# VH-VL binders against Beta-1,4-galactosyltransferase galt-1 (galt-1), part 3

Target 1, 206 residues: Beta-1,4-galactosyltransferase galt-1 (galt-1), of Caenorhabditis elegans (o16374r189to394)
Amino acid sequence: KMSICVPALFGNGYDAKRIVEFIELNTLQGIEKIYIYTNQKELDGSMKKTLKYYSDNHKITLIDYTLPFREDGVWYHGQLATVTDCLLRNTGITKYTFFNDFDEFFVPVIKSRTLFETISGLFEDPTIGSQRTALKYINAKIKSAPYSLKNIVSEKRIETRFTKCVVRPEMVFEQGIHHTSRVIQDNYKTVSHGGSLLRVYHYKDK

## First folded at step 4 (VH-VL)

Design r12 (from r02 with heavy chain D101R; framework fv_rosmantuzumab)
Fold by ESMFold2-Fast, scan of step 4:
Structure r12 (fold): chain C 206 residues (1-206), chain A 120 residues (1-120), chain B 111 residues (1-111)
Amino acid sequence: as target 1 above (206 residues)
Amino acid sequence: QVQLVQSGAEVKKPGASVKVSCKASGYTFTDYYIHWVRQAPGQGLEWIGYINPSGGSTGYNQKFKNRVTMTRDTSTSTAYMELSRLRSEDTAVYYCARDYRLWFGEFDYWGQGTTLTVSS
Amino acid sequence: DIQMTQSPSSLSASVGDRVTITCKASQSIDYEGSSYMNWYQQKPGKAPKLLIYAASSLQSGVPSRFSGSGSGTDFTLTISPVQAEDFATYYCQQSYSYPYTFGAGTKLELK
């Protein structure tokens, strides 16, 4: 019972290939639900056809989210709104929810273990509501089919300024873009992953 | 850098209890499971159980379930294993070990061992 | 419980030799394409040292002359070429299910 929330993004150069790669790789890792927020008017025909295919086959939940008219930048307020909506849709339904974009992948450091096994271990302390994971940039993009995260080549440097979260939705009151802002009870905690067990890999622009 | 330091040798009579300590340093104590493994003289390795230092959850080998208790103190980064109702066959070296990656059962760092002798 | 049968119980070799130690699990210890088999080295009076995890992954700091292979129920540790410091006892261990179990050990002795 793991899900992903993909917040609406504007001004990015995603194409149908990136969407296919994202959905297929996350499905291979055991993600059962992927919530994608998008403005249908801003997608090309190939993207719309691809998203409809996966929606029709119950691999994603596609939410047509119309933001105020601003096509010249990244909409931080719109992303926060979609993150909030997605958190509420997963509360009481999903055990673990990831917040990442189409160019980001949560991957276990130990290649022999599944994503669910890694996450279950990280959340064994029942007071942990959220785990923050630092980014590692990928030196080269993952090839198209056959899709694989087996041979990822990443930079040595860990990026701690921009992080992504995996949460127990029922324990989170307010989720931000880069961190969990508030938990439901005072004794619940948000933690940064202390060991080398989980990373989020991010495609570089180059 | 990473070290697990165990308490000293113990000599006990049959029917007594023993409590062995394992103090961790050089890493975040709550990030890795601690396991206990014993080795009788001239014999192989036998897994006793684990403790997750973060939540305090434990799992025991059924063979020892009625006699073993594992605890930890996060303020001192110390794990403990108590074995009760000792018999001569409990004479062994007892090791604590860190699970390399969470609970995967891969023991990357070991304590130096604590020798327990049970005799009348 | 999963029984680990390790063979041989002892083996004599010379420096420079290729040595093979085998371990058989009483049932498959594979899960989703991974094998939950670990190998340890133990020298007299010392704690064991992790050599190989997940059947074939070399632990950091362990020389490349050690290698692991196998899947399902049949696993092998290979040491090639054997060096003077490799004369020790070797143990296999399954981490597929509780209780974790070890093979009886293989003592590698100098000829």
Scores: ipSAE 0.000, ipTM 0.439, lowest interface PAE 18.3, mean pLDDT 78

Design u11 (from u10 with light chain N92D N93S; framework fv_lumrotatug)
Fold by ESMFold2-Fast, scan of step 4:
Structure u11 (fold): chain C 206 residues (1-206), chain A 119 residues (1-119), chain B 107 residues (1-107)
Amino acid sequence: as target 1 above (206 residues)
Amino acid sequence: QVQLQESGPGLVKPSETLSLTCTVSGGSISKYYIHWLRQPPGKGLEWIGVIYYSGRTDYNPSLKSRVTISKDTSKSQVSLKLSSVTAADTAVYYCARELYWDSLEFDYWGQGTLVTVSS
Amino acid sequence: EIVMTQSPPTLSLSPGERVTLSCRASQSVDSYLVWYQQKPGQAPRLLISDASNRATSIPARFSGSGSGTDYTLTISSLQPEDFAVYYCQQYDSWPLTFGQGTKVEIK
């Protein structure tokens, strides 16, 4: 029902512990499909082993993405291309798709409600195609997986520039890295959400 | 620039329905989550409920059977109805706005309106 | 529901003094905590959100700290306009709940 798209990452933006935490916590929240886009040539052995374990156990879909263009400007192009591919894979397949990186988590503010209940409420208006949610930075050290979000201290700031989206894939024509760029019908809406019902936590190790 | 103003009868008889209106000016209520809170004389604050920009509502479980919050976007108004009132419902009633981009803190409050429940 | 307990109930102080107000939650609220100031006859005023983030118009003498279940509001040098009731509120869990308030009054 719910899926996550993890766009291509270049460089040392994540490690095996982050991957384990991400997959396990999102599975506990009711995420049924996690699409991970990666250039496997850039991953260390531990990250490759972790991704293979989850792929072999049918918890994620691994998509190997190799860059078609020269290196200058390549990161931005790779991210947009993988976001587009993931949107298309989820159109007609999943009800709600989240776009977040391995260090980002969508968490309900009302802890007694499930993620699905929270998202269903946010999309109660059938003309809403996209919910854009501000980031909250968590300045906390990753210990061991699975992690308890209740025990992590927040940086306290809400980041309005670098937001993340959850969408109805069938209603989105073009998805960006931080926002939905275009919906498929003029009467469909993109809505910004500041953290009253749903928050995105961005975790920093140091 | 955004202002909230509560209005309604200051006196309600026991067993009747308390009805209040919050009028929002300087901004569209379609962009905001509006909360109702109350404060009995000499006591602390109690959260009553919220209406989201979508029209969805959440209520304090202690009041859920008696409370209804609704909105009229054409009039820029949010309404509170509390049924079967008793003397325990005597309080200053506030509406408060949560900015769409903010957390669950209340940046703007109405001045409050005193409702006394007595015969 | 999460129960918020504030202490002390009342503080009698002179201008210039440092004041510390405590707020304890019955379970961790994960820094989802707000402080309000309320003067007689007025609506509450937002002071601090997310346990330590000062609202835009709030003087630097106000600061918030804490984590988990224990939170503190500090006024480094009390001014005449600071005599008021202070409330803490959690927004980690529904329903939203407030402490009973701490009254800061003039000696």
Scores: ipSAE 0.006, ipTM 0.464, lowest interface PAE 13.2, mean pLDDT 78

Design u13 (from u08 with heavy chain S31R S56Y; framework fv_lumrotatug)
Fold by ESMFold2-Fast, scan of step 4:
Structure u13 (fold): chain C 206 residues (1-206), chain A 119 residues (1-119), chain B 107 residues (1-107)
Amino acid sequence: as target 1 above (206 residues)
Amino acid sequence: QVQLQESGPGLVKPSETLSLTCTVSGGSISRYYIHWLRQPPGKGLEWIGVIYYSGYTDYNPSLKSRVTISKDTSKSQVSLKLSSVTAADTAVYYCARELYWDSLEFDYWGQGTLVTVSS
Amino acid sequence: EIVMTQSPPTLSLSPGERVTLSCRASQSVSSYLVWYQQKPGQAPRLLISDASNRATSIPARFSGSGSGTDYTLTISSLQPEDFAVYYCQQYNNWPLTFGQGTKVEIK
């Protein structure tokens, strides 16, 4: 019922272990579909093997995304294109779609609630098409698999300038990297929240 | 210009239901989260619960079996009902508005209404 | 629930003095921490959000700092209107919880 779009092109900051932890933790939270956009030429053998395993087991949809290469602007252009493609793939088939990278996790604040229960509450108003959630940075990288989401230690400040979205795909006309740019109908709403019910935890690359 | 005002009986008998109304003026409550809080005389604040844009609610686990929060957007009112009251429920009751961005920071408060539980 | 402990319970000071109020959480609240000011007979007033962000119209003499379990509210030079009770509140976990308050009174 819920899906994730990993709209950023696959970079050098990730390894097979991070991919396993991302897929496994999100599956535990009730995510049924994960769309991963990557340039497979950039992946090492262990990452390709890991992604193929999950693709073969219907846990992810792996999309090999290559552009006519232009050195300037390629990464920005590629991310917008993958966001658009992913939105369209989820329209009419997925109830809620999250846009986050491999180092980002949507986590309910109320630990006794499931992710689906939290999202359903946030979207109870049927005119809400998009929820924009603030980021919270964490210092330590994932040290083992599986990683626990219950005892996340995060940095002191929430980041409201750089946010991630969960949307109803059928209500969104134009989705950006950090915000929903346009909804299908004028009476549909986009709502921002500072992390009271739902937070995005972002692992720092340093 | 946004104002919140609590109203309701100032005296409730033990075992009865405490019923309060928060009236919001200066805008529709359909776009705000409204919380209820209380403060026993001379003591600190306690969070009771919240009602969201959608009408969905969350309650303090210590009060969940006794508390109900509801709203009527056409009247711009939020109601609090607390059943089976005892002397421990004597407090000033506040309604408060959360910021537009759902930050759990209360920037608008009602003036508070004292409810005494006694026979 | 997360228990919030404020210290000292009461602080007697003169105008012009610097004040530091402490708030400690029983477990990390990750800077989801708010400070309020309350005067007798009035509702609380928002001072500081997200541990260190001063609210609109709050004078620059008020500042917040801290992380994890330890937070402080500082008033750099007390004014007569600053004598009040100050509360900290966490919103990292449900239920929302408040400290017992620190009373700043005139000596």
Scores: ipSAE 0.000, ipTM 0.463, lowest interface PAE 13.8, mean pLDDT 77

